# Ledger of designs, part 24: VHH binders against F-box protein At4g00755

Target 1, 377 residues: F-box protein At4g00755, of Arabidopsis thaliana (Mouse-ear cress) (q8lg03)
Amino acid sequence: MDFVNNLDTDTSLSILSCLDDPSDIVRASAVSRSWRQFVVKYSLSKNLCLKLFHQLSNVDHIIETSNDRNGESSEAGSSSLMDTRLLEKEHRAFALLARGCMSSPIESCIADAIRASSTDNYPVESILNTLEKRDRIGRTPSYWSSTGQHKTTVPESLLYKLIGDLCLITEVSIHPFQAYFQRGHPIYSSHYVRFRLGHEKDNSPHYNNSQDKKGEPGKSSIESNYVWTYTSQEFSMAQENRLQSFQLPEPVLCIGGYLLVEFLGRVQTQEMDGQYYICVSHVKVEGRSLAKSFRVENVDDNGKFGLKVLSYNDPKKMEEMDAEAGQDMDAEAGQSQLRNLEQLLNLLHRHPLDVVDYVWPDESDDEYAESEDEAEP
Key: E = the ipSAE of ESMFold2; O = the ipSAE of ESMFold2 at other seeds; V2 = 0.75 times the mean of E and O plus 0.25 times the DockQ between their complexes.

## First folded at step 8 (VHH; framework vhh_8fcz_2)

Design q6 (at its last look DockQ between E and O 0.04; V2 from the best seeds 0.00; counts 0 for: pae E 15.3 > 2, placed apart)
Fold by ESMFold2 at other seeds, look of step 8:
Structure q6 (fold): chain B 377 residues (1-377), chain A 118 residues (1-118)
Amino acid sequence: as target 1 above (377 residues)
Amino acid sequence: QVQLVESGGGLVQPGGSLRLSCAASGFTFSSYAMNWVRQPPGKGLEWVSGISWSGGSTTYADSVEGRFTIIRDNDKKMVYLQMTSLKTEDTAVYYCARYPDYWGTHSEGQGTQVTVSS
């Protein structure tokens, strides 16, 4: 039944504009040629996506790998024909985005640890350690530590790169570090945490870490290099040695691929110097990655950018294909392998037996690491 | 502030013996395991030996096992490294360190130089 032909345009638009689920727009466009033409003509897929994710208002244009948008093919000279091709391109891109937001699997979204606002005993206690689930590798503890402060109000932050330019983030989890080697086994948590999502200012969608050492304090200002398009509420953090999960009130689309974790309100002093520290053993971010389908290009001074479509394949099929191949061909995989090599070289220089535990951890440590995600309330 | 003061180094011939000392202050010494690490000329830090907080467990790098003995005295807040059968390869600056901080304290101390030469 083709109700678009039986109703006036205003009534059809009113009915279809009430769809709140991105997948319903995709299904409506598949009902008939008339429905698809209506969805395309009135930009229903784009408008729904903009309603759900305001960050998409910064998309200036769509870039396709097989489109003649910038090519010679537009010699027709008709603005009506060019308008139709533009609307069709936008429909394809936003329909794909809607499918990805509903069907991409939930996964860990951190690709790399970039920088901390401060680091005690750099690089041993650097942000890189927060990617490891275990709080120790053999005899070597694994955690990030801030420098000490006499005031409880001095905040700290950790900066991470996400696995793609478009990630729909649902949950951030943080494991405070308990100093098992200190008397009293203190826990160096904070009173609150806050999360920010955003992009790099330099129009590059990817962090260039060759300029800054990972986790080295005071080398460059985080605020001067990043734009935060989302800032969460302050979440209360318990002074407990467990992975603590903070579900965002609604899923947040991160464009540009950066996460900042802010720690607010110092709690625990170190006996030896009377100063407050914040220490974290693990940070985990969960969401849906659209990295196989999209890339962000050419961020301008106003934060507008091009949305490049890499593939119109179903995101679920692409994830299954990558799992079957068993290899990550992304540049992010190269950085991850280099990070692992750097950790191994550091352990070899200090304690060769800790390298064995890092590569092939003891089963008791592995049991602890396997249970971290199950600590959800 | 954690302070570790190394002493007892010097020039010794191969096969000789030397005893290094480390005086600790600024932390609850008896609650921490202690290490000796060394830095050979032009090389990075190399772990040498460790001793548990009570002194009940000791560990050694393969290159020094059987020749070096680590000892602690919690009453005096001291850790020692008794070195025997010294080799030219043992030439290094020796540092004591609190576990797990044996690498990268704010002040790693000045260390004490051991030179084995004939």
Scores: ipSAE 0.000, ipTM 0.167, lowest interface PAE 15.2, mean pLDDT 74
Fold by ESMFold2, look of step 8:
Structure q6 (fold): chain B 377 residues (1-377), chain A 118 residues (1-118)
Amino acid sequence: as target 1 above (377 residues)
Amino acid sequence: QVQLVESGGGLVQPGGSLRLSCAASGFTFSSYAMNWVRQPPGKGLEWVSGISWSGGSTTYADSVEGRFTIIRDNDKKMVYLQMTSLKTEDTAVYYCARYPDYWGTHSEGQGTQVTVSS
């Protein structure tokens, strides 16, 4: 049935504008030719995306991979035809974006750990260790440590690259490190944690020259090279040895693909030197990466950017195919040791070998491994 | 099992220099990062410096950066701490330690006393 042909324009707009699910607008555009023309003409997919994610007002233009040939065939004869082609391109891109934001499975979104504002015993206790779920690999501890501070008010931060330039982030989880090898087994958490999402600044020779003279690692280097377009509330963090999850109030669309985790308020001193530290064994970021469908190009000083469509394949279908391909490998009872080996190899792959020294666990550590394995559930 | 023997301490005036040595045995020395830690009179242990297993990366506490240099010799199983521009605040017993042992305890060694005074 075709209600759009049977109703006036204002009534059809009222009915279709009540659709809050991006997938339903895509389905409506597929019902009939007149419904599709109506959805395209009135930009219903774009307007719904803007209602959900205000950062998308900064999309300056849409870039399609194959548009040279499509554009040539449609350029004949009419300015109203050119307007229709532009609206159709816009509709396809925003409909795909809306579907990706609603239907892709939630998964880990960290691609790389970039730097910390400080690192004790660099590089051994670096941010790279936070990508490992466990607090040790064999006998070797796995955690990031700040340097020590006498003041409780000095913050620390960890910077990560996300999977792709366009990610919908829902939750960040932090596991503070408990120093099992220290008397009293202290936990080096902070009072609060805060999250920022954003993009890298423009790269220029003038900017790079001034950076050399200020080449300080840590917060000042991070602040000078990144623009943060979202900043969360401060979340209270417990001084407890567990993965603590911090749900964002609403899912946040990250344009540019960078996450900063800030730790505020030091709690625990180390007995050895009486200074406050912050130590983290794991950071996990969950959301929906749109990297297979989109790229963000040329973010300018006003925040405007080009949205490039890489593929119009259904992101839900692609994720289902990936899950089916991988699930049979996880069935074994001995699979825990295989996953531990894979995690260790990934840890070693992520760390530059010429700046990180590791000792491979020997087989005599079975007593420690048994104790730790039974304690996790 | 692990043995670390520190030496080279002594009495020195402010502004002076001193070189500490640490002989290692009982473990595969070339596979471990090594550290110097110190214990000032009446205080807890304080991390001073660290060096990667290959010697390609070194790090220092803020209070000693620019004044102390850590060096290792994997063939001789030795780690050294070259100390210059010594201050009275550097007075301590100095220990070497195998990473990660320095994060909570010092090694089995008895340390070497450094005293900076007139």
Scores: ipSAE 0.000, ipTM 0.176, lowest interface PAE 15.3, mean pLDDT 73
ESMFold2 (binder alone), look of step 8: mean pLDDT 84; pTM 0.863

## First folded at step 9 (VHH; framework vhh_8fcz_2)

Design r1 (from d11 with Y32H; at its last look DockQ between E and O 0.52; V2 from the best seeds 0.00; counts 0 for: pae E 5.4 > 2, grease 24.8 > 24.2)
Fold by ESMFold2, look of step 9:
Structure r1 (fold): chain B 377 residues (1-377), chain A 119 residues (1-119)
Amino acid sequence: as target 1 above (377 residues)
Amino acid sequence: QVQLVESGGGLVQPGGSLRLSCAASGFTFSSHAMNWVRQPPGKGLEWVSGISWSGGSTTYADSVEGRFTIIRDNDKKMVYLQMTSLKTEDTAVYYCARYPDYWGTTHYEGQGTQVTVSS
């Protein structure tokens, strides 16, 4: 017996509204036709997602490419049929979003390093180096450095583009740089770190790393070109040569795909000039990417946008399909070669001609495999 | 709008103890790391201790480590500095402070509380 059929609407809604896990509402919709109709009719999947992630209130409409052009005369002229189809569309999209937030694998979510608030010795010590796990590549140190400052209170920031428009971020990890080539091997961390997530403004230009100049901060372009919808608390950062992980108190849904890492409070001076610096060898961001399922489109002047569904396949099933494809075509060797090639091309873009002797890592060099999805060990 | 009010300073002999308090208002206290900084006579500000937003992580300057303890109470919006084994070198005005964010350059601090260590 289906308890929805045995209870009035208000009682059933009260019971179902007590579900806190998005997946439980999706499972309820699969129990019986009566449950599915009830969940769809009262938008329970959408409403739970909105409770969990208030940024979703800016979604203006759902875009489904497969069914959006599928019209018949029987569909026209009836407002109740169109309302039902709208509610079904919203249910499918938000049920997929809920499932993705619970079941998509944890992976590295940084796609690009965009700019820093300041950069010493540009381009050699630029933000691009923070994508590399190693603190040196051959003879060359690999880290980003701020410019020097006489005051400890001057902050710095690093701006990154995430892998997709919709990512559920759980953890940011930062490896401060230890200057192994300086007397005393100092570590240039900061007292605190803070994270912001958000999107590019409608009328902002695309990132252009040629705007970064030696000793010239990028504060104006970051402030004027981005909207931050989430700001974390301030975490303490240790002056220690290790990857330091900062778990967000709750997973945060980033819509629009930008991360700002802010460093607060300078700690270490450089012996040669007596100025305070912040230096970082690696930044890593982990979360559940929904990039295979969704994109954000048609942002208007009010910040409203369309949520485009790319695929209704289960996110876990999509990862299994990718793994099968990789095994079928000797893709393991091809993936390793492609990742190494991408790393080399990024180095060549950063240091043209000067890095040609970094051709390919030996198979004994495991560090070049750290860019793999979820393959951390 | 942001207000930080320090108290608990005073005159103490070397080897003595004091507990400083800081009452915070006008901002979301539980989202910010908090710090104690001090200004010895005729010198600039120096950082003494810091505590993460949750209180789960504390840090200390080398000169005070093992002698000072920073504590916060997010419910009461308070930060404390428990000072023990005080030295004459600890004589300073002590300020409760938060660092400015990237978009704001103001270093928020209170009026300070005087700590004097002398016989």
Scores: ipSAE 0.250, ipTM 0.709, lowest interface PAE 5.4, mean pLDDT 76
Fold by ESMFold2 at other seeds, look of step 9:
Structure r1 (fold): chain B 377 residues (1-377), chain A 119 residues (1-119)
Amino acid sequence: as target 1 above (377 residues)
Amino acid sequence: QVQLVESGGGLVQPGGSLRLSCAASGFTFSSHAMNWVRQPPGKGLEWVSGISWSGGSTTYADSVEGRFTIIRDNDKKMVYLQMTSLKTEDTAVYYCARYPDYWGTTHYEGQGTQVTVSS
């Protein structure tokens, strides 16, 4: 090879120290075949993904369907060669993830309606009706309804499964239901809506077979079965019979494939019983699904999981990454390396890596907060 | 920890004005919608007004629309209720509130501030 590892290391350190200054990256570009070594060695693709989506810090390991069975662990080599192979595997997976988050088409991401926190006249007015965009099918109304409450502060929630274990969510849309068959044609919206994204703790039949249970003391089984890694701000809903779209302030990566929609604040009473209801005719979720490229495996008690790569979508890009691990430069390889690096630098320029030293609270502050949460009423 | 402190109430004649304030602490204020709720003498709680997390959307009960204005300042973690054209029926204890989570483990209301509108 043309360059020794000491020169690549010095160049890599200079580039890493100047990530916020593209001119210093150009200085290091004189060693074009060293750019891939720099990106892999300093985990730039992984770090970009972690900067964009903090939930990815819980990735414990990368699983490749072909390479794992083809004996990556069986290859002869030193400890440093195995470390290089692990870093290259991470680079391939996180580079694919970053590209998928930028280029996958925006689509509807709900696969299934799982459970509501309450349902009036179950199953006729169940969450399943929210998958239908029309508020009636023939003569039959199509909506989910909560049970009635005399207090306006009792919230409700709807739980959905997304089309894949890994979806980048951008927007949630809610259509409140207007009871066209009731006097006055009331709209049963809520004051606010909030969204949570996360994963199931355990896919046991006990948890999944639970229904809304009237008479249980104030708790929904939804909370005990799921971990919410993202919680949105509380958006205001209009009391209007239309699809209302709530753009997330930034796209959010959902790992594990579950969405909870929370409705906060009851607005409208039903004339017959004087109780407040929340009724929804449609829920739509839009984002970029990565289901063709990735699966999430074996989420453990600490939230760690395996990220399984199903397909790299572009065999030429995969072949170029693998082939360059030990080859000298040629004209086509050099152009491919430079193009990949330029794309990464553009991403870093758009989303600069901030070095932030955090002073975490004392253990007593964390201890007090956790203790308060444990003392539920 | 989570605290909501209302102030600015008092005695006012019909047609007068008051500005209520609510200081919030102990939570990520800019992520939550905020509300004003009131309790008239001898009556239950009545929702008055709400404001979205960013302040970009406001809502009002029919009885106060056009007379009351809800405002928030996320930098100062404050919510205000500007009340004008006050009526005797506006007499109540006014509370600043945020809605509880769907599992309902904590209710966040302040101590309240008394507004009395009397001839």
Scores: ipSAE 0.331, ipTM 0.748, lowest interface PAE 4.4, mean pLDDT 74
ESMFold2 (binder alone), look of step 9: mean pLDDT 83; pTM 0.848

Design r2 (from r1 with T59Y; at its last look DockQ between E and O 0.01; V2 from the best seeds 0.00; counts 0 for: pae O 20.5 > 2, grease 24.4 > 24.2, placed apart)
Fold by ESMFold2 at other seeds, look of step 9:
Structure r2 (fold): chain B 377 residues (1-377), chain A 119 residues (1-119)
Amino acid sequence: as target 1 above (377 residues)
Amino acid sequence: QVQLVESGGGLVQPGGSLRLSCAASGFTFSSHAMNWVRQPPGKGLEWVSGISWSGGSTYYADSVEGRFTIIRDNDKKMVYLQMTSLKTEDTAVYYCARYPDYWGTTHYEGQGTQVTVSS
């Protein structure tokens, strides 16, 4: 039965305009070819995606990747035929995007740690340590530390690159560091955290040829080089040595692939210098990556961009195929080992200033004291 | 070959206690954090508890904090989960895991051990 053939356009639009779920639009387009043509003609998939993710209003154009030659087609004929081809292309892309946002698996979305606003004992206590769940390698602590401050109001931030330039982010988790080696085992969390998602301001060849410049302040570089299109509320942090999860009020589509974690309000002083620090052992970001289906091209100063479709394969099936092959586990394990090696090399580079902490090589008495203090009932 | 072997599960009444064990082999145990995860009947995997590679830090899901204790022994290559004040909602197959990609995303390599909390 084909209901759209018996209903006028206004009645069909009224019925379908009550649908807020991407799956309802997909089901409507599968009812009959008449309903699919209706969904395409009135851009219902595109409009639903825009309703769910306002950031998609910045899509200027859609680029389809072709393995065969697929040149720009303006084919002779009427402009009505060209408009139909545009609407079909839009429908394909936004229907795929809606499926990805609904059905792609939840996964960890951090690809790399970029920089912190400050780092004590650089590089040993750098942002790279936050990528792993551990707080220790052997006897060596593993965490990021800010520099000290006498004022509680000086914030800190950590900047990360996501696994793709189109990710639907749902949750950020932070593990504050407990300094087990300090008297009283203090926890260096902040009062609040806040999250920002966005893109790099300048992807031009000029900036892509730039190297890290010594003397550039971390916080100043972050503020000047990135555009934040989403900023969360402030979330309260507990002064507790556990992974603390902060769900965003709604899933957020990150375009451009950058996350900033801001720490607001210092709580804990270090006994030796009386200054306030913030220390974090782990940062985790969860969401749905659309990187296998889409790329974001040429984000301009106004935030407009091209949406490039890489594959129309179902994102769920692609992820299941990769997981069955075991490919993802091997890559993650290899990256973890490389991070461990980098931390060890960083410690070795600091021999003259930190040798007393790390070169008591024949003694293991500290391990017994550590175990007796916390582990043995 | 990497192996994780869970044991210590069983049938227990509400309010009871159990201690789960996990024996590890085939990898450098002292270099990895360890976790317990569980699968309740007809439901997906749920992270329960984690412990840093040294044992210096322990972590718990809100539903078990205060009732469960995770412990490791690097010399014996063992991790334990001491469970007390058990509830019917704790009924599940329990697994230990060495390589979670991140908290909240769980991987496991063993066969698991069944815990049933019932009158």
Scores: ipSAE 0.000, ipTM 0.107, lowest interface PAE 20.5, mean pLDDT 72
Fold by ESMFold2, look of step 9:
Structure r2 (fold): chain B 377 residues (1-377), chain A 119 residues (1-119)
Amino acid sequence: as target 1 above (377 residues)
Amino acid sequence: QVQLVESGGGLVQPGGSLRLSCAASGFTFSSHAMNWVRQPPGKGLEWVSGISWSGGSTYYADSVEGRFTIIRDNDKKMVYLQMTSLKTEDTAVYYCARYPDYWGTTHYEGQGTQVTVSS
């Protein structure tokens, strides 16, 4: 059991340093008090997290909520005692972060659609439509559209806020829009997509969207207001009407909670005006949120930030408690109804009540139909 | 600074074969998709083929599908276009290219290499 006690320090460190799975480090620290002391002394949890997520080298300090055991260490005592308390604090925080990586994935980590680099027919064909899974509500299409361009080389981007400022992202999925109402049913995808993850500069209010003019105002605004700490490779996007999933080569820890989706290379012209467009019906982001355990504070100009621990409760236990607490309300059903309300308000803006039929998509889900392309109730 | 150097063009008879090469420098080649575009005489640029950053996905314009093959070698920072069953309409200057991104890449194609298909 206590093989650490029966081996010299170099051999024990070599064995434990071979652990690459976050769960193995957490498990080792729980086996015995000797193993726990060894893991803390040599910062194995912190070092594992840094190996997995290099952005954590920008953690400047760890902030804990006051507690009876920690409130007594506010003054500098001896250097040896203070160092031990700091190592234990780091161990607790990074061990918790490692456990959070084992939490259950959620279908989408997107909390809000913020801005597109351009939008045709604003706000009707706006980025908000990309949060809806369906490419139509009744007979009304649901998609974001760029403005038209005569050159294939003008890129486009979509900016999203994630559900927390500390999220582990594994996959981004994009459904390009097929204009079923145009001759030939063209698909307005791009040649490539790329993803960036990062944070807002200075925590300033978002830029004035009255600058949403045809051209590149979104490029300038996005460049000036955000810092991208991760940029993916350029993934090929098929010109196909299906949800296309782009698995990141490694899971990525997003510090600050923003995602930029870039579309590179226009492919399809609209017959009417001969201009190239990019249109997207759905975007989702699979990953894990650490927002119940952590908050990111005060990202400075050098990218350094404070990591605040909100709760040391086991993330799996918190997931179980939230599921039990929300049993009377299905979180997925509630989120779907909210999106339906937002889509209905958007639809009513586009089609006054005396012209548009009201639809409630959840009735179609109850009946289980492969296709639903008109209003049911 | 991105630099792309095409080579391997020449004069070939209809039905012939040719392999174009592109040497890349000035950027992390293995993180970027690569493309071939061409400019026929007196015409604008047209996209020919593309390949994902890993080489796992390839794409072709309808006019060349089945006849051209795009290949990349990330270790050598090279992309190739293997052309077979060449037709007179394939006559063009061929460029190796990457698309500009959100940050507005200033240079994304090279000087080109001439391919001439003629009896």
Scores: ipSAE 0.332, ipTM 0.762, lowest interface PAE 4.4, mean pLDDT 76
ESMFold2 (binder alone), look of step 9: mean pLDDT 83; pTM 0.851

